# Ledger of designs, part 5: VH-VL binders against Transcription termination factor MTEF1, chloroplastic (MTERF1)

Target 1, 262 residues: Transcription termination factor MTEF1, chloroplastic (MTERF1), of Arabidopsis thaliana (Mouse-ear cress) (q84x53)
Amino acid sequence: AGETSDTGILFREKLIYLQDLNVDPHKALRVNPSLRSAPISSVVSVETLLSSTGLSRPAVGRILDMFPDLLTSDPESEILPVLRFLSNEISISEQDIPKSISRCPRLLISSVDYQLRPALTFLKTLGFVGRDTITSRNTVLLVSNVERTLIPKIEYLEEGLGFTREEVAKMVVRSPALLTYSVDNNLVPKVEFFIEEMRGDVKELKRFPQYFSFSLERKIKPRHRLLKEHGILMPLSEMLKVSDGQFNHWLLELRLRSAERR

## First folded at step 2 (VH-VL)

Design F19 (framework fv_fezakinumab)
Fold by ESMFold2-Fast, scan of step 2:
Structure F19 (fold): chain C 262 residues (1-262), chain A 122 residues (1-122), chain B 111 residues (1-111)
Amino acid sequence: as target 1 above (262 residues)
Amino acid sequence: QVQLVQSGAEVKKPGASVKVSCKASGYTFTGHYMHWVRQAPGQGLEWVGWINPNSGGTFYAQKFRGRVTMTRDTSISTAYMELSRLRSDDTAVYYCAREYMDEWGSDTFDYWGRGTLVTVSS
Amino acid sequence: QAVLTQPPSVSGAPGQRVTISCTGSSSNIGAGYDVHWYQQLPGTAPKLLIYGNSNRPSGVPDRFSGSKSGTSASLAITGLQAEDEADYYCQSYDTSLEGWVFGGGTQLTVL
């Protein structure tokens, strides 16, 4: 861990190495000033550890470009514990570790003791156990702060919708993406539209929590307007789960059925 | 106090449609979801779907999608279930049932109609 | 094709205790969903007997009790009476089917 002299030649060698990894050296130096004096062996050791998981060189470069602080991280004390946590406590298979990291690179800069394990413990209390346990598909939930991010979303669903903690837990287990959505920019506008414009009963949202995964402007509002124009009521799942072509076919079939009943 | 009164027995030919009614009284009709459950002769209970009388929103079991339509008329506190393209194996008693949710979020069917026998003859 | 498994019949003498089992899977009872029980007397509609695993509606005698553990639930009837002769159905919610599911029913015979 000695200092290296920035003699121009050593600095240029680091820049060339970063460019070979497709890491933007200007961005990396701006975000991580320590990189200027760090030995090139630091970058090489991090790359070697990440590549040993099965990540391709371009994938490693993309991760390092996204999080330049990793370039000066100690592999043994800062990165390896995360990889061990994924393998031993989450039980992600060896072949799925690269997939998990690629989908959520932020895992690598997250503290196991102060972030990942507390989040896992909290998620288990919500019902992410057994068949619904955390997998490579939803590790993004582990990088969310329990107190500042996860609990406020649970509280919004409880208080904003009048649901119990048990009901909200069942909703988020069925639709884990709910915990990734912004309260102010996603949940609130969709709830307000459902109650005020669609005149929906919030109990329907317990049956179909996937409602929150659909675009308000591009899917929910346009389809609701079209159904309202034709005096047609349908379940949220029928309204939202189908493609635009399938929805148009559904609408045509319903209109034909209405005409036949006349 | 709570009563669910269903329409009378129906006899239909294969391919026909049947519409069963369920008139609610003794509670606020729009305050509770209404479920439909059927029971073939000598067989068990099978869930068909629900309607939210407040919004008119519905959800149907996968087996019945495309053949069942649930509606309601809040002015007369009545829910309807229409089943189209009837087959002999649709012969069953069709029940309406009110949903009750306790403080822990346990959804159960606390009051049931007396049932409507629908017979589909070949 | 009942999703929840119940024994097709159970029998007991007046005054005795019987237990009716209800076995589910990881997508329903095992997923933490509550189990409800209904009593159906011959020629009548089902009547709510137990809800939320162990709660009795007003008017249901304390001879009837419910319990849940893991992927299974049980209905216990003590002090059997002739009028208890009926079909009993368990019910839960299933996440994979997105709907309510019932057991196949258990016919109780009071000997």
Scores: ipSAE 0.000, ipTM 0.391, lowest interface PAE 18.4, mean pLDDT 85

Design K01 (framework fv_bermekimab)
Fold by ESMFold2-Fast, scan of step 2:
Structure K01 (fold): chain C 262 residues (1-262), chain A 123 residues (1-123), chain B 107 residues (1-107)
Amino acid sequence: as target 1 above (262 residues)
Amino acid sequence: QVQLVESGGGVVQPGRSLRLSCTASGFTFSSYGVHWVRQAPGKGLEWVAAISYDGSNKYYAESVKGRFTISRDNSKNILFLQMDSLRLEDTAVYYCAKDYEDYWEGDYYFDYWGQGTLVTFSS
Amino acid sequence: DIQMTQSPSSVSASVGDRVTITCRASQGISSWLAWYQQKPGKAPKLLIYAASSLQSGVPSRFSGSGSGSDFTLTISSLQPEDFATYYCQQANSFPLTFGGGTKVEHK
């Protein structure tokens, strides 16, 4: 019996299986060395469980390529608890489970007990309940560490902007993406521009927290500078929600009317 | 100055139709959700219907669902309530109310109200 | 539907009294609650929103507290203009619902 040759054949079969799923086998082996010795039946079991949720084969392949540690995960003890958490504790419908996973594959490598449930509990204290409960649309909030990621963002909005915890909670419930933005790279530069260049009242930010979802360089600064040049004031929502074409057309019409009146 | 003015109320016979209007001024009407709230004589407040800032979402109380239709004209700053198959139980003052903040998601608090228009029934 | 229960249905009070009105939701509504004041023949006026936030122009003697299912409106020192009917309203989910009202009247 040539056990070394048989082991090499089984390993090659695993590589072929991964390639068929469009998983980069070299990257997978580098990230997850345990894959070298894992039986192919283990890998197949993971793919089978993920496919059973309604995920397409290409979608499963993309997820496994992104997180190769999943390839050697125990489906029953490591993956299924996440799926049950989404279904039973968040109440995501069976049809929306694939959407939840596709939008946030990191859910599958997150601990229910040490990450997902603590995050859900914290988010509920901010007001993600009832009509504003966590859905397949915003499960990305569940993979953020409460102490290292979520609380510092809340504290910045409270202390940096002078808002109460209730006002901040209302803002993040209205614009959940706020909890995904970097304080130093997103929130601070946009606040500084709003206060120092736009001379804005920070209370407008709690009325329109979606301000932080717009590009500072591609949208906020260019539109503000054009309005300032023409002596025009408008609410942030009217300034930012229209398309570039609509904004430019509107501004052109106003400029033409101004020129004609002279 | 924010102002909401209701019109279209009156005396009607059961089973007939009536259309209420609410004209808004003093705020950007197209940015806010608006509601109809009614109050029967000597009774409490009852929420009737709501429409989102852009008209894409409409909500109704179960008692009026299928009989009343809420709509808005953002170009004219007017809110409407089409009331079909009217019943004696629909006797009330009907108030138009402005949402506090509703640009994307509603807060569903009413910071301004109209004076109301009375809908009542003849014998 | 979320049922809102107000207590008491009426209260007799004198100028200068502390008046407390309670509102209980049949299920959790977080802080999605408002309080309104209504005088006879007039439209309601918003006093408190988000359970505890005082509306602009409303006197500081009015305050709101509570979260979840139990809420309180307090008038710390009743004034002559405060004799009115007060309503709570949940803003958590549709259909929106009001409490039955509390009439604050002269002793």
Scores: ipSAE 0.000, ipTM 0.401, lowest interface PAE 13.8, mean pLDDT 86

Design K02 (framework fv_bermekimab)
Fold by ESMFold2-Fast, scan of step 2:
Structure K02 (fold): chain C 262 residues (1-262), chain A 125 residues (1-125), chain B 107 residues (1-107)
Amino acid sequence: as target 1 above (262 residues)
Amino acid sequence: QVQLVESGGGVVQPGRSLRLSCTASGFTFSDYGVHWVRQAPGKGLEWVAAIWYDGSNEYYAESVKGRFTISRDNSKNILFLQMDSLRLEDTAVYYCARGYEEDWYSGEYYYMDVWGQGTLVTFSS
Amino acid sequence: DIQMTQSPSSVSASVGDRVTITCRASQGISSWLAWYQQKPGKAPKLLIYAASSLQSGVPSRFSGSGSGSDFTLTISSLQPEDFATYYCQQANSFPYTFGGGTKVEHK
């Protein structure tokens, strides 16, 4: 007679546990309905494994809130293989594992065999080897689908800008963030501004691929406007690599020299 | 385990050169921009130089520009400061410091979260 | 160069006191400001970054505020281990510059 009552009590204990971790229970249950029947011991096992890597309790909670499917994952068959991949195949140090996961929690829900290892193999063909190998800093590249995400970005740079595969590979190794940017929302608008407003030579973009890492609205456009107003021309790297204060100091000095000549 | 260790300091003569080293361990050195900061005996902190995580960009204090060269060897986890044309005013404890990372691809190095113990550079008279 | 002026140069305080240190930039630096603690014979320790963000492992009695040109570091209830010299640092433009330091010493 008490079966449904006992089941309801266990369910409520589970909700309290999730709330204590700052995991939204309603979102978690909507995204992962199997949570309704999963034993709390299973959820605790996932938290225990993640905490064992050095992640703080709030960090673990944030990850579980972002990816509720992890709450019912088998630690041994679904999570541990990712951690072993990071340690053994990427060679990330034990201390940097928590940082890698915190920077890219999606690693934990990514298949080693179907996502992470194929992505690593593809990135190696582009030149992410030796001193340019994947580290804790750029593991986000490993969660990008090769066919649907990485290849289309490479193709845009090749066909849209007239670069060879070898040239694109060098750009990407030098500026890995290129592979994380949206073609339509990031790359295209920045290229259009560079060609149409800045009257730039597209070849400069392969010499300074870091151009795409700068905000179009907050950095590229304002600095170009200031240079244009004062009739100053300079390479993209000199324009963009410096802080706002350094740029303003340079502009002030150039204006002073111009005034002294007139 | 995260550690920076400076070496190469010592007693020098004015006008001579000295090379400081900073060895990183317990973290992925190539992910971080790094700084040199000095402190004259009994005085405050003075920023000297910084180098981006990939070695592609360097910055210097005006007092050392043209005399000092910052460089790094990511394969050996070592940061260097080559100090040429040394002056009495360069007397200080030299610290290396790890740039605080907010964004892996921005070359973030604005703040300094991990510091070495320092190495003393002084002059004989 | 951006000049960073700290005040006071020293402050005498007792355990439990509220200590306030100010830092003024010679030009606007937005929120590109950090605070460091240095004990005699030791390397500096990062306390606050981006003007108001508390570094991991730093006690909550430390707080930073301000933007633009005027910044404040506050220690809400001074502890014995807090007697040290404190420095502000701007990261708005190169060369980076530190304030002259504020020594918090026993009254």
Scores: ipSAE 0.000, ipTM 0.387, lowest interface PAE 13.6, mean pLDDT 85

Design K03 (framework fv_bermekimab)
Fold by ESMFold2-Fast, scan of step 2:
Structure K03 (fold): chain C 262 residues (1-262), chain A 122 residues (1-122), chain B 107 residues (1-107)
Amino acid sequence: as target 1 above (262 residues)
Amino acid sequence: QVQLVESGGGVVQPGRSLRLSCTASGFTFSSYAVHWVRQAPGKGLEWVAAISYDGSDKYYAESVKGRFTISRDNSKNILFLQMDSLRLEDTAVYYCTRDYWSEDYGEAFDIWGQGTLVTFSS
Amino acid sequence: DIQMTQSPSSVSASVGDRVTITCRASQDISSWLAWYQQKPGKAPKLLIYAASSLQSGVPSRFSGSGSGSDFTLTISSLQPEDFATYYCQQADSFPLTFGGGTKVEHK
C-alpha cells in the first residue's frame, strides 16, 4: 500500500539503502521499474529473509545487484519456497543453504514447480540418487532447462560419440560439470581435437569424462604438444590429472633418462 | 610411478589400538577418494572405510563403526586408519586403495598397496 | 546392505578352457561393478570396471557383461597365469561390498 515519490525524501532514502547494500540503484530501477513505487519495507523484508539463512550482508547485496527483480519479490510466496525445496526435497543442511545460494544465486529466481523440481526429477533418471544425489556442491544443475539445455547435451554425447543413453548417464554422474558446458563452445572443440589431432579412441572419453573439464588452450593442447614432441603416448587420465609442476617434472625425468642412455 | 605403501601393522593383544598409515606417491593424492580394504587369512575381501578427496565425507563398514577412524593429510600424501578396541575378528591384511575416478567415488579400485598384516598373539 | 553372491566358489579348469564366473547383487546396481584378480600372497589387481570396461593392460581374453543384478566375468581361453581367485565388487551404495570369491584352480 505505501508508495514513494521519485523526487521525495522516502525515495531518496530507498536509493541510499540500496547504495549501502552496494546495489546500483539506477541499474536496479532500469531492470525492475516496480522498485520505483515499492515501499522500502518490501526491500528490507527480502534482505531480512536472505540474511536469516546465514548469508552475509555483502553477499546479499551482490545477489540483489545481480537480480534486482528480487527487491520487489514477496518473500513468503517467491523466495521461501526455493529455500524449503533445498531443505526438504534435496535435504541440504541448514548450514549449507547459504553455500548453495552463494554458489548458484540463480536458484532464488528459479521456479520450484517449472524449473527446479522438473530438473531434479530428470537428474534422478540419469542416476543422481543415493551417493550421487544432488548436494550443495552441484545445485547449479537444477537451474538448467531440461528440454532446451540438458537433453541436447546428452543427445550430443549419444549421437556424436556413438554412446548409449546408459553410458552417457554414467559419464554425466561421474562428471556432472558436463551438463554445464556449452556443446558448441566446449564439447565440440574438445571432441574434435581429441579425434583429429590426438588420434584418440572415443571409448577413452567414456572412461574419462573429466577430459571436458580441462582447458583446451591452457592444458590439453600444451600437454599433447609436449608429449608429441617427445614421442610419448599415454592415457588421457595420466596426461591431465597431474599438476603442471608434476607433469613438467615427469617430462624432465624422462628426458634425463633418455639422455643417460644415449 | 603411481604407488601406495602401507605401514603400521603388527602383532597386537586384544583390546589394544593400532594406527595404520598409507603413503601415496606418483599422483595427485588430494584429488582422489581412498579406501581401506582388509582380508582375513584364507578369506575374501572386505571393504572397511572410505574418505573423500577433501576429507569431508567418511564411510565405514558396520563391523568397524565406532572403533575405527579414517583420516588423511593431503599436505603429506598420507592416509590413516586409527583402530581402537581391536578384536580377534580384525585379524587381516589391510590394503589401502585408490578410487578409480578423480574427485569422485567410482566403481573400482585401480591402485592397491602391498598390504600390512594385523594379527594377534595369545 | 547390498549382498554380492559369487558362483561357483571354485572351478577346476585346464589351459584353453572357457571359464565363466557369475556375480549376483541382492538389488539393482546398474553397472556399478568391478572384477579383480588375486594371486596368492599378492594384492588384488583390477580387471574390469563399470561391469564391462577392460582395464588398461589387461588381456582381451577377459570380458565382463551384465547389468542390473546379474553379472558375468568370462575368460575365453584360460592361460597358465590365469589360475587365481576372482572377486566382484559393487559400488552402487555404501557400504561397498565384495563377492565371496571364485578360485580358478588346475584340474
Scores: ipSAE 0.000, ipTM 0.410, lowest interface PAE 15.2, mean pLDDT 86

Design K04 (framework fv_bermekimab)
Fold by ESMFold2-Fast, scan of step 2:
Structure K04 (fold): chain C 262 residues (1-262), chain A 123 residues (1-123), chain B 107 residues (1-107)
Amino acid sequence: as target 1 above (262 residues)
Amino acid sequence: QVQLVESGGGVVQPGRSLRLSCTASGFTFSSYGVHWVRQAPGKGLEWVAAISYDGSNKYYAESVKGRFTISRDNSKNILFLQMDSLRLEDTAVYYCARHEDYYDWTGEYFDYWGQGTLVTFSS
Amino acid sequence: DIQMTQSPSSVSASVGDRVTITCRASQGISNYLAWYQQKPGKAPKLLIYAASSLQSGVPSRFSGSGSGSDFTLTISSLQPEDFATYYCQQYDSFPLTFGGGTKVEHK
């Protein structure tokens, strides 16, 4: 009886350790019930390995809070293979490993054999080779399931826009973030606005796939509205790639000169 | 740094052939359309030919159609212009120029030019 | 083919002057127009694209305006390095065509 038994004391020490790391113990225990019985040495060994890569203690804490299943992972058989894959197969430099993990913590809970390597192989068939190879900036593409996530997005771009697989491949190589965007919440609303409101030619999206990286509500709609109100037509790239200040200054100058010359 | 360097110009005789080359460096050559633009001594600029980023589409000025052939080797970052049946009217400095093909559907304006290579005729 | 007509063919100016060069297309080209500067013995340099967009690194004294068929390049306060020949170019359709050029010369 009692929470002062050896097992109760060890459990409380574990909770203190998690709190020191800024990991929510209640959330961690809910998500990973095996944490209750896992030895403290298990948690410490995971933190030690992640810290050895150059990650700061707060960064390690954020990762463990996000993915509590890591707290009971075997570092040698479950985490180290991911780090070796990034260094040896992707060729990410030692200094960039912490950046890769910080940008995409999900890498650490992904199987090399069943997720990361198959995804890399698939991405290479799309053209992520040579100068366009996977780097620390786009490792997020490696954590998406090929069959359930990547292929359906490519099929949407093919069928929804009427493009060939080769054309879609070129689009995603030029704008890799396309493969990270939600079809229903990002791609579809932006396509509908472009076709229905902007009266755009879908071939322009093939030439400027960066269109999908701009906020629909904060950039695309406001800039289109201003151009439409002033009877101005321009290519998507010229409309969207300039800063808000540059766009507003240009539009103001154009309006002023038009008024003076009228 | 972005650089385009032309070579292959020289003194030729009418009816002869000449091959111009343009070597690109400092950018992803395979992502850009590239053009040949010429300028006769003391005259203005005249567009000659263009090739798309992947080499699938080629365009020619009417004055050179059937005589000039544009091509590219993306593995070596080189643009070529094969000039057959050369005429006195082809006397000019030939410039290599790039346009951003992939992101701007209207982008046949030239942000970078080479130094030019001179094609002249002997008497 | 779209014909591009520049005027004047030459202009004599002094440092500090406002210089205006015009370019007229034989048909509507929307804003698909670029301006280039060329100094003797050198390759052309892009100044302006899309009729009014200033190329990075080009001084703010250069500006472009116009749409449709009539376009202007303005140099608000001419500097010694601005004495050169200027060309407009349409990229609405192939074949691409250039204006005949405008030479900006010392008075």
Scores: ipSAE 0.000, ipTM 0.380, lowest interface PAE 15.3, mean pLDDT 85

Design K05 (framework fv_bermekimab)
Fold by ESMFold2-Fast, scan of step 2:
Structure K05 (fold): chain C 262 residues (1-262), chain A 127 residues (1-127), chain B 107 residues (1-107)
Amino acid sequence: as target 1 above (262 residues)
Amino acid sequence: QVQLVESGGGVVQPGRSLRLSCTASGFTFSEYGVHWVRQAPGKGLEWVAAISYDGSNKYYAESVKGRFTISRDNSKNILFLQMDSLRLEDTAVYYCARDRTYYEDWSGTYYTAFDIWGQGTLVTFSS
Amino acid sequence: DIQMTQSPSSVSASVGDRVTITCRASQGISSWLAWYQQKPGKAPKLLIYDASSLQSGVPSRFSGSGSGSDFTLTISSLQPEDFATYYCQQANSFPLTFGGGTKVEHK
């Protein structure tokens, strides 16, 4: 019953539209086969809604390229509930909605009822309330599954490092990114280096959980080796928070004072 | 027992100098920002100065800028307030107080509230 | 500087009364507000931080609320030991500033 020439024209128009947004059409069709038959007006409606939040055209394109399932989403029933959750339950201002989405596009494909709200409830039990409430900077925590992702990380810090739940809660509230890191690929290697090579006391990790936010290979190891070479001990925060230039200048000053005293 | 103990207050003449000390015990002093807060007789509380956990950042109320200097000695667990060019309006009980927030986070120090206070030391003037 | 205005400056109350103290900031301070209790001749005691968080060891009859510029400290059922002067304090920006105080008196 369909007209073949009209169907072919509409399909090619969709490919041109996606290419104009810098969305890879082949990847989009592979990930979202329903895109093949979806009307272009439906796809345009999604882009229009996202643009209305303040997102730039290139930003919208990047999001749609990352999550092609959005291209066939119903804006009112699938996207608006997420935007309303961010505005009404998280209290993110209209001006900060674009930044929240750009930092965590996965919010747009996450269920409010089965993912975002349960995660928010769990995070509140850890102490993400009041001044430490979820903001546009840390909405990434909301897209992590409580049972499969968040709880195992809490358990690693409790059981693996010998910390209490109350101590772990303080750590993650102070350094929320900690909940986004892989146990096997991030936390374990950094803990092993701290204990085995730095000869650190794990109790210091409770006082400076931001330790886990620094690159092991590009910052932690190089700075530790420089300090060890010169026989210097310092808190993790002093070691890691400064720029390379500031660290090198400080180290030079200590060496000059040492040479002057000799 | 967590405590802060002030000393160094007394009777002084206008234009002179005085140094207050605050000795900390029962907690890791080097992990906390600390403050000086004063209270004139029969008046309310006035924040005077603050110093970060490592001594690198110092903050002052406008009324004392250029006259008062806050410092700390983490090896001895002592907070200092050097008060120069003293004025009659500096008459007050001076409290040292610990900031509730320990360490500076990676984004900087966010001072919040004062959970531990000393007993106070009185600074007053003879004429 | 951020000015903190407390009202009332004094209130006469009886044991068992609900007492409400208000604090208004001259600028928005988010939730960066603390409440203190001070008894004559003694140092202040922290009651509430972050506008609504109860300090450890403080009785549950004390509660704080508000955000932005308007804040309230409530004592749900006044006890004999609660007759004191109360101060709010903002930590949004330097210099840190206190309210003028509210004296809760016997009557």
Scores: ipSAE 0.000, ipTM 0.381, lowest interface PAE 16.3, mean pLDDT 85

Design K06 (framework fv_bermekimab)
Fold by ESMFold2-Fast, scan of step 2:
Structure K06 (fold): chain C 262 residues (1-262), chain A 124 residues (1-124), chain B 107 residues (1-107)
Amino acid sequence: as target 1 above (262 residues)
Amino acid sequence: QVQLVESGGGVVQPGRSLRLSCTASGFTFSSYGVHWVRQAPGKGLEWVAAIWYDGSNKYYAESVKGRFTISRDNSKNILFLQMDSLRLEDTAVYYCAREPSEWLDYYEGYFDYWGQGTLVTFSS
Amino acid sequence: DIQMTQSPSSVSASVGDRVTITCRASQGISSYLAWYQQKPGKAPKLLIYAASSLQSGVPSRFSGSGSGSDFTLTISSLQPEDFATYYCQQAYSFPLTFGGGTKVEHK
């Protein structure tokens, strides 16, 4: 009836505010019902803190649309500790903080004590120290659960491929994206193709762990098929690192040279 | 065909500012991390600063932190080093140097190509 | 900061000699070490990376070995064009640091 904190002029002003940020107000209210009774000044304080890091208004809006629970978060007790963790414990420069957040907005809803710091401690044991320390590009690793997500991937590489923990640690430091890939949907199909179809030596996978970053259907299988039909064997890095144009040009030149040798 | 060409060096007075540039050609500049390394006359090499291929993840030597700013313009293939509050200890030939691999999600921290260098020196 | 100590500071050698230069890190750096050659008035040139990997176009007489904190650059048979200053560099952690250099001079 227009007199409650959930309805009337103040509620309408919240909807207009959210729309101005390009946040879907109905989705936000569905995901975060506390938003109905939250004063607009509290919501504005969250935007103000995020903007103070250097994030553009559209970027702040995208983050808040993605995680509406942030709209009712206390900036000082829930958001600022994450920002301090990135600055003080990860040592990300002030100018790179907005980039870190834009790449991984989930950092802002992650507990420093129960998620981010335990993950950092674990990653340091793998070798993410010194020159290979966590940077604005690798903060996605900090939001992954150690026991349920990170350890099973490492164990798969150890037990499934016959690698030592030291060897696996070197692989993931060299290609951190490995820790973001699904074992069942990404790692296993690519390993099976490499061993069974490509007849590859698994030792090559620890020398070129970037193998797992390439599409099985769009890059690995098509290039292997072309090499196989031309009777060509080559290292994974030579096979996969070049662009499609460079690979096709190289194959064309090899075919021409083969014809010229007669 | 890979080339890095530094410019902007010269004679300066203590406390003044100077901006160095490094123009890249013969490779996709925007996919490589790049560094500044200096060498004082008759002395060894000293690493100064690094910048990731996309302009993030900047690192500085402690001696220049807060005074020097590394930046890049990928649309023009130019690396910059803004040097503020210059000291006599900053006298050196400044080289820009390229990371060896493109599109890596980490620094390898060694350099396959270097520019010819640009000299920064001070008047008495 | 990781300190890199090179020895010797200079070595006098003749063409055909085997030259060995050593580099010691103040802490373990695994195999994250590079070697550079610098001739007077010129920029450094990469010779070796990852402690033992020869850079493309570098003559096979150059080789690197070592891991952890002790590293060696070897020139198996010194040529006239090899008289230069050589630097090791750790690539383990920022700040990146170089050794003090070793000058290979005519005997």
Scores: ipSAE 0.000, ipTM 0.396, lowest interface PAE 18.8, mean pLDDT 86

